# VHH binders against Uncharacterized protein AF_1353, part 2

Target 1, 325 residues: Uncharacterized protein AF_1353, of Archaeoglobus fulgidus (o28918)
Amino acid sequence: AEEKWKMKVIWHVDTSGEPFMDLSPDGELAAAVDWNNAKIYLVKPDGESVVFDIQGQDAVKPVVSGVALKDGVAYVLGSYEDFVGIRKYSWNGEVGEERHGWAGSVSDNILRSPSGNHLCYLITIDAGKQELYCDGVKMTLGGDYYFLNSVSDSGVVVISSGDGTHVFKEGNEVLSFNTSNVVAYKDRVLVNEEDFLRVYDLSGNLVGEKEGYTFSLTTLLRWTLLPTERYIFRYEPLEDTHVITWDIKQVETLPGFPQFANDHFVVTSKNGVLHCYSLKDFHEVFSVEMPEDDGLIKLSDDGRVMLVSGENGGYWLYVSSENNF

## First folded at step 1 (VHH)

Design C7 (framework vhh_5c3l_4)
Fold by ESMFold2-Fast, scan of step 1:
Structure C7 (fold): chain B 325 residues (1-325), chain A 123 residues (1-123)
Amino acid sequence: as target 1 above (325 residues)
Amino acid sequence: QVQLQESGGGLVQPGGSLRLSCAASGFTFSSYAMSWVRQAPGKGLEVVSDISSSGKSTTYADSVKGRFTISRDNAKNTLYLQMNSLKPEDTAVYYCATLGYTPWKYGSNYDYRGPGTQVTVSS
């Protein structure tokens, strides 16, 4: 008997500008940014929502670069009137700020680990000077222009520039690569180098490799890679999702493009439909028509809450219905 | 700083051919996968073709498969798109893009897209 349920939209808002959103792993809180109006929505799976003005009392509208949820708080990364950093929002309102730099500083990006136990953000203080903040700990970067690529549940942090990647754990650089296509999962690092997919441990030992299994850090290029506890999901360009083990053996194929994966489920999109598969046996748990053809997708650990955006704004929150079949 | 500069566009008749070039600077070109992306009049951006850092792996949109060939010369920091059997539907501004600086962003414009080169296919 395969478990299956229906999903229904319980909350929607029209917004404009680049979508920034997050869904807590337990599904108890969603966060969605109305970029053009500088507002943050917080939404519960019962459909209750609150909205806060990110601009506050500033004379200048902030430039938002991302949002992440941690312990019931939305961390909104932005370039604000007099600083760059974070404004924090709980269900009951603004609960604090993390202020860095000056009016000429700019925010880069923010990521949390899949469980939410680690949160990092990157800012540019001045030309040639960036600061990386992970769990409140600052690291000063210089020389190149870096981007934050991934943060793992084991506290592995990956930053890249045009010419390479640096991998940190507990503030110490443990690995470096001459490629920007590097993603961490727990204490493993997946690297696209020399047209190989390679898996390394943090001591630099090669765990597995395969030529031609390349990936990119953007879904727009359709060379997507999503690591999970048991499997890595890789989009074969313009085809289907390959399900591969950590020793780089393909064990399954799933139709469509992999949008999101956690340790229990993977969501693929095909022909305007989102399909959710259980990682136990790859049976389809639910399917739902996409409200827009392109957007971000996040799913709760239990598969019962899903947050979807449009490509140019707009958000939809789905929850499992009483008529689960 | 990353710089990308496209060239080689122009007016061509249906059934004709064009070769686009993209000159890259400001990064180690041989370490990054590259793309050709186009925008037709009144349409959104379409990824036409991707190529791996070494050039061994390529992919194509169904609309151009069998007609277009992507290639690169890492010694010259140059990306190419050979376009054969051109159709009126191929009329678009063509952009060279690098993936290397955008973390996991769905539907994002590339941070390091060139200014584009116009391809017009008509009689």
Scores: ipSAE 0.000, ipTM 0.275, lowest interface PAE 10.3, mean pLDDT 83

Design C8 (framework vhh_5c3l_4)
Fold by ESMFold2-Fast, scan of step 1:
Structure C8 (fold): chain B 325 residues (1-325), chain A 126 residues (1-126)
Amino acid sequence: as target 1 above (325 residues)
Amino acid sequence: QVQLQESGGGLVQPGGSLRLSCAASGFTFSSYGMSWVRQAPGKGLEVVSDISGSGGRTTYADSVKGRFTISRDNAKNTLYLQMNSLKPEDTAVYYCAKDTYSIYRFGDSYYSLDYRGPGTQVTVSS
């Protein structure tokens, strides 16, 4: 019989407002934002935590648009009293800022690559003018309203307007598409166009394709498509999760919606239960009931630390006491 | 337990109109976004429209933009889809779905669709 890991809640906080959270790939640090109270929690896998006021000395509560962990530092993207950009928090307190624009500017979103070696964020400085910052390098965008779709461990950055996409590497545009349904993983780009899911390399060569993927909602695929080293996990409504190889051949089906995947595990949710599967053989490693009806999920690379949010109802950190297989 | 029940489908002629309803229970309706998804015979699934929990934000597939309108009544726990200027290619089973996350979120935030409804058939033919 296959043994399952026991996951225990070691830390919990009640919050309100939109959840923003991140878990470091090694599981050594979790970050969670209490949006309505403008606080950030940093939590270690032993249950120790610290909390910082994101508002600081400002007279105005910030509007937070995201958080990402990099090298033990939480990067909090927000619209602050007199600027838009980043406030940085380490275990020992605030360690810096990246300041852009002014009080009338707005933050859009922040993404890190899966390993955390690349980090990008997008801000709207003024009407028709956006700035994209990747690893400290600025790119000015104009003409259309853009959104940041993905950042890969190879430094590939994908930005889209409503019906078009631009793919950059090292500040140079390498590919473009007439669809916004585009995501990158390493040096590969996944594109949903019309009736096909397609994979391209950065030279524009077609690596794989599969007919029958017809989602026409412009930004849906960025939330329903999870690429990993060996597999792509794609949610098909009414059919649960398809497990697809990079040549777009389906090799497995897993129950539920794919919430998170890394190179070793995928976590799906179904009927209020989170199920974690090993990518070695797709056996179920653990399952836990979600503390709220729905939530965001992040899992460490080794599968032993999991961060879960409610939709608007708080955060829970789970740790495995041991591996049972 | 989340329960979703669609109604309002039927046979209609091209150019006609239908109004679909979805009755929801088992969760705090106003806290979740909702979607309409359809599947035509022999075709893949298509997300037709989505609406935020408050009703303040909506989105539409290009195939239905300008013809369909999504709305909700949070006091009645009911989702609606008003379908105007119907075409034969709109023939499909229509499902309502509960979002776990807003489709308007950016970054690492993903959302889940919970399809607990049995669907309602819409047939557009002369």
Scores: ipSAE 0.006, ipTM 0.302, lowest interface PAE 10.1, mean pLDDT 82

Design C9 (framework vhh_5c3l_4)
Fold by ESMFold2-Fast, scan of step 1:
Structure C9 (fold): chain B 325 residues (1-325), chain A 121 residues (1-121)
Amino acid sequence: as target 1 above (325 residues)
Amino acid sequence: QVQLQESGGGLVQPGGSLRLSCAASGFTFSKYAMSWVRQAPGKGLEVVSDISGSGGSTTYADSVKGRFTISRDNAKNTLYLQMNSLKPEDTAVYYCARGFYWGKSDYTDYRGPGTQVTVSS
């Protein structure tokens, strides 16, 4: 009665430089950046792929800071020859740009919400001046250095400053905190403050808390805490992944570090193996050996398509085999 | 068990150089950003430098920029800090930390016991 499947590699490319990739929630399109060569690969789950030069007609190679997929289009955040912002690629080629700043501006990071209905990116125009763009709407930030922490499916945007965090919805600041470890899920905000994990609604009401259940951001900009509809997955150093309900009670422990979670599955890594667990009952639906010791992982909503990177480049697209795809 | 162990500290003359090392064990070293932080006598912690898991991105405090270089050897699970043109003001206990800093925000979860660096004549 346990659904299980095998995953096989159907597409691979060797690249170099920081990995930037995204997989559409339905698994129908993957995007992967060859950072050193300034190229973007778009890949379908049948293994068909196209590649485009991100540099285009520019004389200068761009510096890419991220990629996100939205409605079949890859949004490539970069510092380009004469601007900072986005170059957009569809299966048929480049379909547009969003241009900001000047040649000395720097791109910071880009995030989409889990379903892809919201997309935000952060850029540094000049010293002490940053701009946040969410769904085409600009918000000017000043003073402290900012980092885009999270974007939720309900349009909650979390941005941290040097020693604090600001939470926005529909362009309005709704909450602020004196900590930078803050992420959102729908209309809830998870906060690491005063050695507590705390959950707030957007009116500032405390929904739940637990002492010692803290979280942080790690290398490759991965959070040690992943919220989903039913559960929160939290990495406990020296232990494993704790599975927590929204009233902050632990219901399960899964081996390894939580790499990725959606509302149906969680993927953990342990000893060079990726393990995918169903959120229905936490049975393991597949396992695969990681191609490298570390990298980024993204999984489709149905668990049938998985995109994996190496830490210093390289990408592998896995699909489910047999009559289960 | 996560362990971080610094080495390479000592007494050095102004204008001299030291190279600090941090041996890491108990985790996938290449997955984690790493930092060097220091604490001078009677002062708080100061972020010196951080480096991404791959080594592709580094940052430096203004006080050490151009004099210090952070690097890592992921095959040896070792973090380094090359300190050149040392000044008396660089006298501090230097800590290796897992994670990084953004502005004044601390995204680190483990630190080593520290190694003493003394710059004096």
Scores: ipSAE 0.000, ipTM 0.218, lowest interface PAE 12.4, mean pLDDT 85

Design G1 (framework vhh_gefurulimab)
Fold by ESMFold2-Fast, scan of step 1:
Structure G1 (fold): chain B 325 residues (1-325), chain A 123 residues (1-123)
Amino acid sequence: as target 1 above (325 residues)
Amino acid sequence: EVQLVESGGGLVKPGGSLRLSCAASGRTFSSYAAAWFRQAPGKEREFVSAITWSGGTTYADSVKGRFTISRDNAKNSLYLQMNSLRAEDTAVYYCAARYGSWLPKTSSEYDYWGQGTLVTVSS
């Protein structure tokens, strides 16, 4: 019988407001935003932490719209006193800012690709004018773009608008759909169209489809569909997590709702417990009780570090050790 | 949970303006996406505009350029500024909210609703 890993909480903070957090893929740095108090915590897997005041010298409290980690730096997207954009923090101190628009502009959201090779954020400068920033490059958008759905490791960017979704790569629009339920994985685009799951390449060729395999965005900005290198994980309300191959064949069922997946592990939640399964054989590598009934979950590539939030804030960092039995 | 109360409706002439307000109480409204829907006599409830908690917006084609949705999270309030009003804009206007930042355009996707406020555009 295989022994389960023992995960323990090594860091915790109580916060309030929307949870915004990120965990680096190597597990070496976690970032967690105390939304109501406008603070950001950076935490290492040994439990050491530093905290920064996002408001700084501003007279007004910023409205934070997200956080992402890239190369040891936390990018905090917000609507600040006199601009919208980014405030940056590293373990060793404040890094700087990326300033756009004015106080009347609004920040939408920020996403990095799973590996962190790409980082994009969306802001609305004025009515009918948005700006997308990807890896420091600005793209001006006309219309009513309002949400970044996904950013892939191949640089595919999916953005929701009033007429559906638009898919970009290297500054060029390559595809569009009349639905908002669209996510990308590498150079593949997964679309919920007319009660079908459809998979397209970037030339618009249909690679596969299956009726009834629908998906959507739900609370806490969670997709009910999580694509990875080998499998796609999809939530089925009466059957829990379906494990689907890229030719859209179901090969396994896992208990619970799929919270997070990377190329090595998937984490599901069931009856207040988080279960982590290895993608090599779907054996359960660990389980821990959730601190709250709902929240965000992120796991390191090696499965040894996990960051968990509550629905209305609060953060817990879990770590396993080699001799943690 | 969140409770929503609309105000600001009334009688206005074509070409006029109205500002609708929606006051939220209960759980922190800033965690919710919010929308305006309207229902004209004998018609189904139709989407007008929606806004994320961070201020990202979307509009129905029929109102784009004439209506502006906005929110004040510190005041737990949602607004709809209606300009260049037409007779076709006559309807009961509803404030709606759902948890999270997603902006669906179908009424069934919203969990919380106000009582509605009547807007009549007539000469």
Scores: ipSAE 0.007, ipTM 0.405, lowest interface PAE 9.6, mean pLDDT 86

Design G10 (framework vhh_gefurulimab)
Fold by ESMFold2-Fast, scan of step 1:
Structure G10 (fold): chain B 325 residues (1-325), chain A 120 residues (1-120)
Amino acid sequence: as target 1 above (325 residues)
Amino acid sequence: EVQLVESGGGLVKPGGSLRLSCAASGFTFSNYAAAWFRQAPGKEREFVSAISSSGKTTYADSVKGRFTISRDNAKNSLYLQMNSLRAEDTAVYYCAAGRFLSKYGDYDYWGQGTLVTVSS
């Protein structure tokens, strides 16, 4: 009669304003940044946590722009007292910094690839001058104001400005488009172009398209299209979530807005409830009332750990199954 | 493949001691809470002891002072040292691992169990 999986809150923090959060793909570590109090929390699956001050020895409170987990280390992007860049935290404390710019430089955004193999962040040094750092390699940008759109597990990096995008791999520009709605997945880019969803390889060959399958970045910085290894999930306002294959064939429709997808599960939201579906047969594995409206949702690869943030705090939710011998 | 394999069960006289072991594989054991549960014939499964990823322990009142739970993360192993055994300790003992420390049966992974018999 009930879902096989039961959900429990194992950790939470109350914040003023939505915390920045990230969950490792294996679910073994989560990071949450309470930017208003300049604190970072690292949380393990059993609910044990540690907390560190990200202000350090600075006299002024930093402006935090995001957090990403890579190899057990949390990368906190911020505008600090005398530099812009990264402070790094492990379970045992601060383990390093990446320092750029000077006082008055501004941090923009940080993204990792889904597996965490690649990590990029963008900073504004001066008006008209930005620097993009990917895996420690710097690219200087100028003449426009750019935003970091996506980073793929194959090292593909997408930046956008106004009405255009540039696609890089290993520091070399491989593609450009006259639209800002471009995301990467492995060695492919998905482009909202002339009322089509188009899929290109890195040589510029069109590998798939569908008219009317437009997508965009919402005001809450969520893409209405989520690519995974087997499927692409696209929000259709009158039909909820369309499940499409890489040859652009629709195979399923799921209720609600797609919040998160990995290679095993997709999580949609509808009427304040999160629904998790297995990609094997699209049966619903669990459902849970959203602790916060319009929050960031991340799910571990095995579906057992879910991270939810919102305006009033962050929650680590554990999903357990009933086991019988 | 995730597995928990118990060993060390057997027949022991009242007042005797046994050490149970549980070998974990297929997941990062050091990041999980782990527990021992037991089930006597014809009864419900009951909590015995649990240990967090950081080493914090908790015990059922019936075993407190007699049993000691411990873990060795380098060996991916969980242990239960059982002293001053009583006939009422006779049960199949199960190893469990999960994402939070619990006194209830809501763990993710379970072993097949090992039988402990305390009799003359």
Scores: ipSAE 0.000, ipTM 0.200, lowest interface PAE 19.3, mean pLDDT 83

Design G11 (framework vhh_gefurulimab)
Fold by ESMFold2-Fast, scan of step 1:
Formats: structure tokens, sequence, C-alpha cells
Structure G11 (fold): chain B 325 residues (1-325), chain A 122 residues (1-122)
């Protein structure tokens, strides 16, 4: 058996409503939102947890749109009674907020880059007007309703609408596309264009392409294509997960649907089981039964901590029980 | 540019069923939260049901167990299946969409249909 680790559930909570969660890259902190009760849980890999009331003393229940972890702090994006913006929670309680001054605005989504070095969020102020905040810098958007697709460790930010996509770096638009299916990884951009998967650098040079290898954002905050440092993972109907190089050459096939990837591991789901594979040689390092038929998965960089949600809420934190010395 | 068009309203007897449809153009439901609201004569618009872009659903207490909201992304359409209809369900039903997460507040929705009348009467 090539499998080296056993993963065990060390923490679980039942919740309801849309799932919002994040796991720090080092696995030292998990954040999980109970959407319908306006609560946030912070959990350590030893199973210790704290819970905070996001609603506080507000008479109106907030609408939470996402959470991201940065430097031990959970950034909760929401539409609150008196404002739209961020409430910040650390292990010791609420540590601050970022107010954008509009009670009638709505929060859209929040993303951090994989390392956590960049954090962006998007809010809708009025019809045809949105504000994008990245690392404290505001950009006013107009004309169309955008979704924040992707934030890379190189500071590349991708926003899309039904009619197109805009790619920014350091506040400057560097690329645009006539499709909504665009994600970034470091200084590369992956584009679903004319029934091709295409890879561009930030100067607009084509790095690779393949007809029919398209992708989309369809459910539960998941892209059907996952880029990493060495490989791209794509679900191919009838063949499961194709492992592709950056010049779009297939080098491997893995069972199931690709749920999550980082620079060291990929997690696929097949027949109600989550399988984790090392990117070094694609051997399976662990497998666990899925707690529900569908959900979101986040894995620490070292593969030893995994956070799993159900599609309408509910969270399970898995930790490796064995040391791989 | 953006248009939501409701259909399926009509006159029905108490205990009957209706299915409302909402077809979108210039907007794709896979990227939007969508909701049904209703307004009876002389009353404020009230929340009926919503579905988030992730597929998560919620219902007003008055319709829970009787109504089902659903979405068909391939047809770019939103539906409301209404069973066990009561006289108090009589209202104009509105389809609404918002780029963001669903809410019970009509003021948060940027796109609205023109409405379809549902009358529950013997």
Amino acid sequence: as target 1 above (325 residues)
Amino acid sequence: EVQLVESGGGLVKPGGSLRLSCAASGLTFSSYAAAWFRQAPGKEREFVSAIGWSGSTTYADSVKGRFTISRDNAKNSLYLQMNSLRAEDTAVYYCAAHKGYFTLRPSYYDYWGQGTLVTVSS
C-alpha cells in the first residue's frame, strides 16, 4: 500500500445555509461560518475551538458572503445592519472592522491568494457600481456586475462578468478577454476561449492551448480546473481527472473529480471517497469517506490538516494521526 | 439589456397547484442569487423563497413545505412549484436577481420581472 497517513475527524459542527470556510496554509487555524445563525468558529488542529456571534447587538441578521484567513485573523465579508464590509476575528475575539459606509449595498465575495499574501473583496454599491478592495487599495468598477474570480500570489486579480474578464496587477489592467472563465496562477492566466483552454503570460503571449479543454465556475465556489506550480488538474467526463502540464500536455490520469489542489497535493472525490495524491509522484497519501455527497475541501500545504464542508453547511476537520518520519 | 420574464400565473382553486417560471436574458442564473417575492393588493412586497448561486435554498415560514424553488442553469430559468395553494397566496409574484448572496429584503435585488398574477379562489 502506498498510502502513508490516516486522517481522523477531530472536530465537527452541524450548521445550515451556504458554507463559508478557510484553512490557513500551515493548517494552524480553520475558520467556519454558521451562515443561518451568524456565528463564526475558529478551530485549531488539536480540536480546540472558539465561537463568536457575527451579528453582535445588531437587530438585523447580517448576510455573510465569505471568509478568508490572513495572519491568524478571519476576515468576514458581510452586509451588516449599518454598513457593508469586513468584521475581523482572532482567537481572542473581534479585533476590528473595515466599513464602507453603505447599509443598502451588498457584499459579493472575498478571496485570498494561496499563500495569504494578498486579500481582495468585492462589494456592489448601486446598480452599475462596484468597489474592489485589494490589500487596502480601492478600485471603483462601473458598467457591469463583476465577480471576483481569482487572486494569485503574484498579485494578479481577475474579475469577470457575463460579457468578459479583466486582469489587473498593481491596479493596472494588463489583459482582457471576451469570456467569464478566466483564473490566474502566479503570473499566468488560464482562459476558456473559443472552445480552447489557453494559457497566457501577463504580456499576452500564448504559452499553451488545447481544443475542448474548457472549464467553468458552476457550483459551491469551485472551478472545474485547478492550477498549481507544476500541473493543472481538469475533470474530463468519462476519464476522470487529467493531469496537465503548463504547455497543456497530459501526463497522468487520476480517479474522480478534482476538489482541491495546492503545490504539493491534489484531492479528488470518487464514489463517496476523498483521495489525496502527492504531486511528487501521484501516489495516494490518504483516503477518507466523504461526510456528505458534495462539499468544499481545503487542505494544508503539508497535507496533514483538511477542512471539509457540506453543500448547505456543516464542517469536519481532519488531522493526520500518524507522523511520517 | 437584462430582462426577467415570469409566466405560469393564473386562477386556481384552493388546494390546487401552479408552477411559475422565470426566464432570464442578459444575465445567467449560475452567477446570481435569485428569489421569488409576492405582493397582495394594499400590502408590501414580501419574501417567498430564494436560491443562492451555490444552490442553497430558503423559504418564508408561510410557504415552507408547500412551495419548492429550483433553477435550471442549462435553460437559464428559475421555477417556483406551488402546491396546496390557499386564498392567502393570492398575489402578484415577482422574480428577482442579485449579483451576490440572497437576502429577504426586496431593496437588495437589482433586477426584477414585471410580475405574474396568481389568484386562488373558489
Scores: ipSAE 0.000, ipTM 0.134, lowest interface PAE 18.3, mean pLDDT 84

Design G2 (framework vhh_gefurulimab)
Fold by ESMFold2-Fast, scan of step 1:
Structure G2 (fold): chain B 325 residues (1-325), chain A 124 residues (1-124)
Amino acid sequence: as target 1 above (325 residues)
Amino acid sequence: EVQLVESGGGLVKPGGSLRLSCAASGFTFSRYAAAWFRQAPGKEREFVSAISSGGSTTYADSVKGRFTISRDNAKNSLYLQMNSLRAEDTAVYYCAADKRWYGLGYTPSAYDYWGQGTLVTVSS
């Protein structure tokens, strides 16, 4: 109802294809990848932007699998002409690479923890052989194809394959599950197990559970469950977001689908409108019409900068107006 | 209505080449991971190659260095370039799509949408 802030688009670019983007937690830098044209855009909250060619000197167009921001640098995961791995871009240009594999190797996905303290990416060297890199440390994986589900600020890494999920910390497997719907938050693991939401600590102790509070990874890589320090936001199929505490008690219902949450705000979408709520008291701090029917949303820790993608590409950077009364 | 329609199959001699196409409609193809599977007569469907939404590719050992998977999101299309074809490549080839953009790849049960198939015969 009561909207405190006005959010305005200060930067936009049209692209095509799958959105790859990231926004630094402090809101000082946004990264948007036009993978179809092999371009990366870096954008500041005043609307200033730079663009770089990801292809570099390669004769073959790279295949980009994602981007993550860490310490003012964009890590672009890709399959490049002579290697698979990372090309790094700062505001001033390309600043380095992490090179792995061979010409036949391919990139899978990249994730950072919410604060950016940890960054992991997964690559496929050959059929049945994948390598996980977390903060420069390599783990060799075999068997079925794997993918990264989640990376927590405590360094917990969740990897799924066709036959289950494996949870690692500091290079050691600490837990495993017979489901792919597993996400981590700090030193806790949330698991969709036998039609229950279950919360485990890293020793395998059950901290909480609730029947029917299931969750999944859905279209456009959106989890239907978002954990934060104080609350877990879960999508109920009737288009409502349930706000639950870590002892699995519902304390609030917010309209729509949970798009993004941090320790201060949650953004839901309903009927083509994005609504941002403060976690202090769940009052609505702003709303904006979505530029397209669906997409990904990232919000800064202070709620003042928001990056939105379109389902079929395109990026919009929103910034809160100063002196809103 | 979701549709995947394969084309480009046919008869080819050993050592020859063939290019398969898959036309997608009724969903946002660019968001989906996609794959080619094949089924020889009397056998189960087996994995050939997959491509993620972001374009990461993977291949079965039997086709590495011979087949190339690619996509054109502007045309809502998936392709399989098949070179150095062998008699054991004879099969019905199926296009498949996975709503999980990263693709789990290896098993038919991982895929949400399937085409009707196109026959490839490699014979002298």
Scores: ipSAE 0.000, ipTM 0.223, lowest interface PAE 15.1, mean pLDDT 84

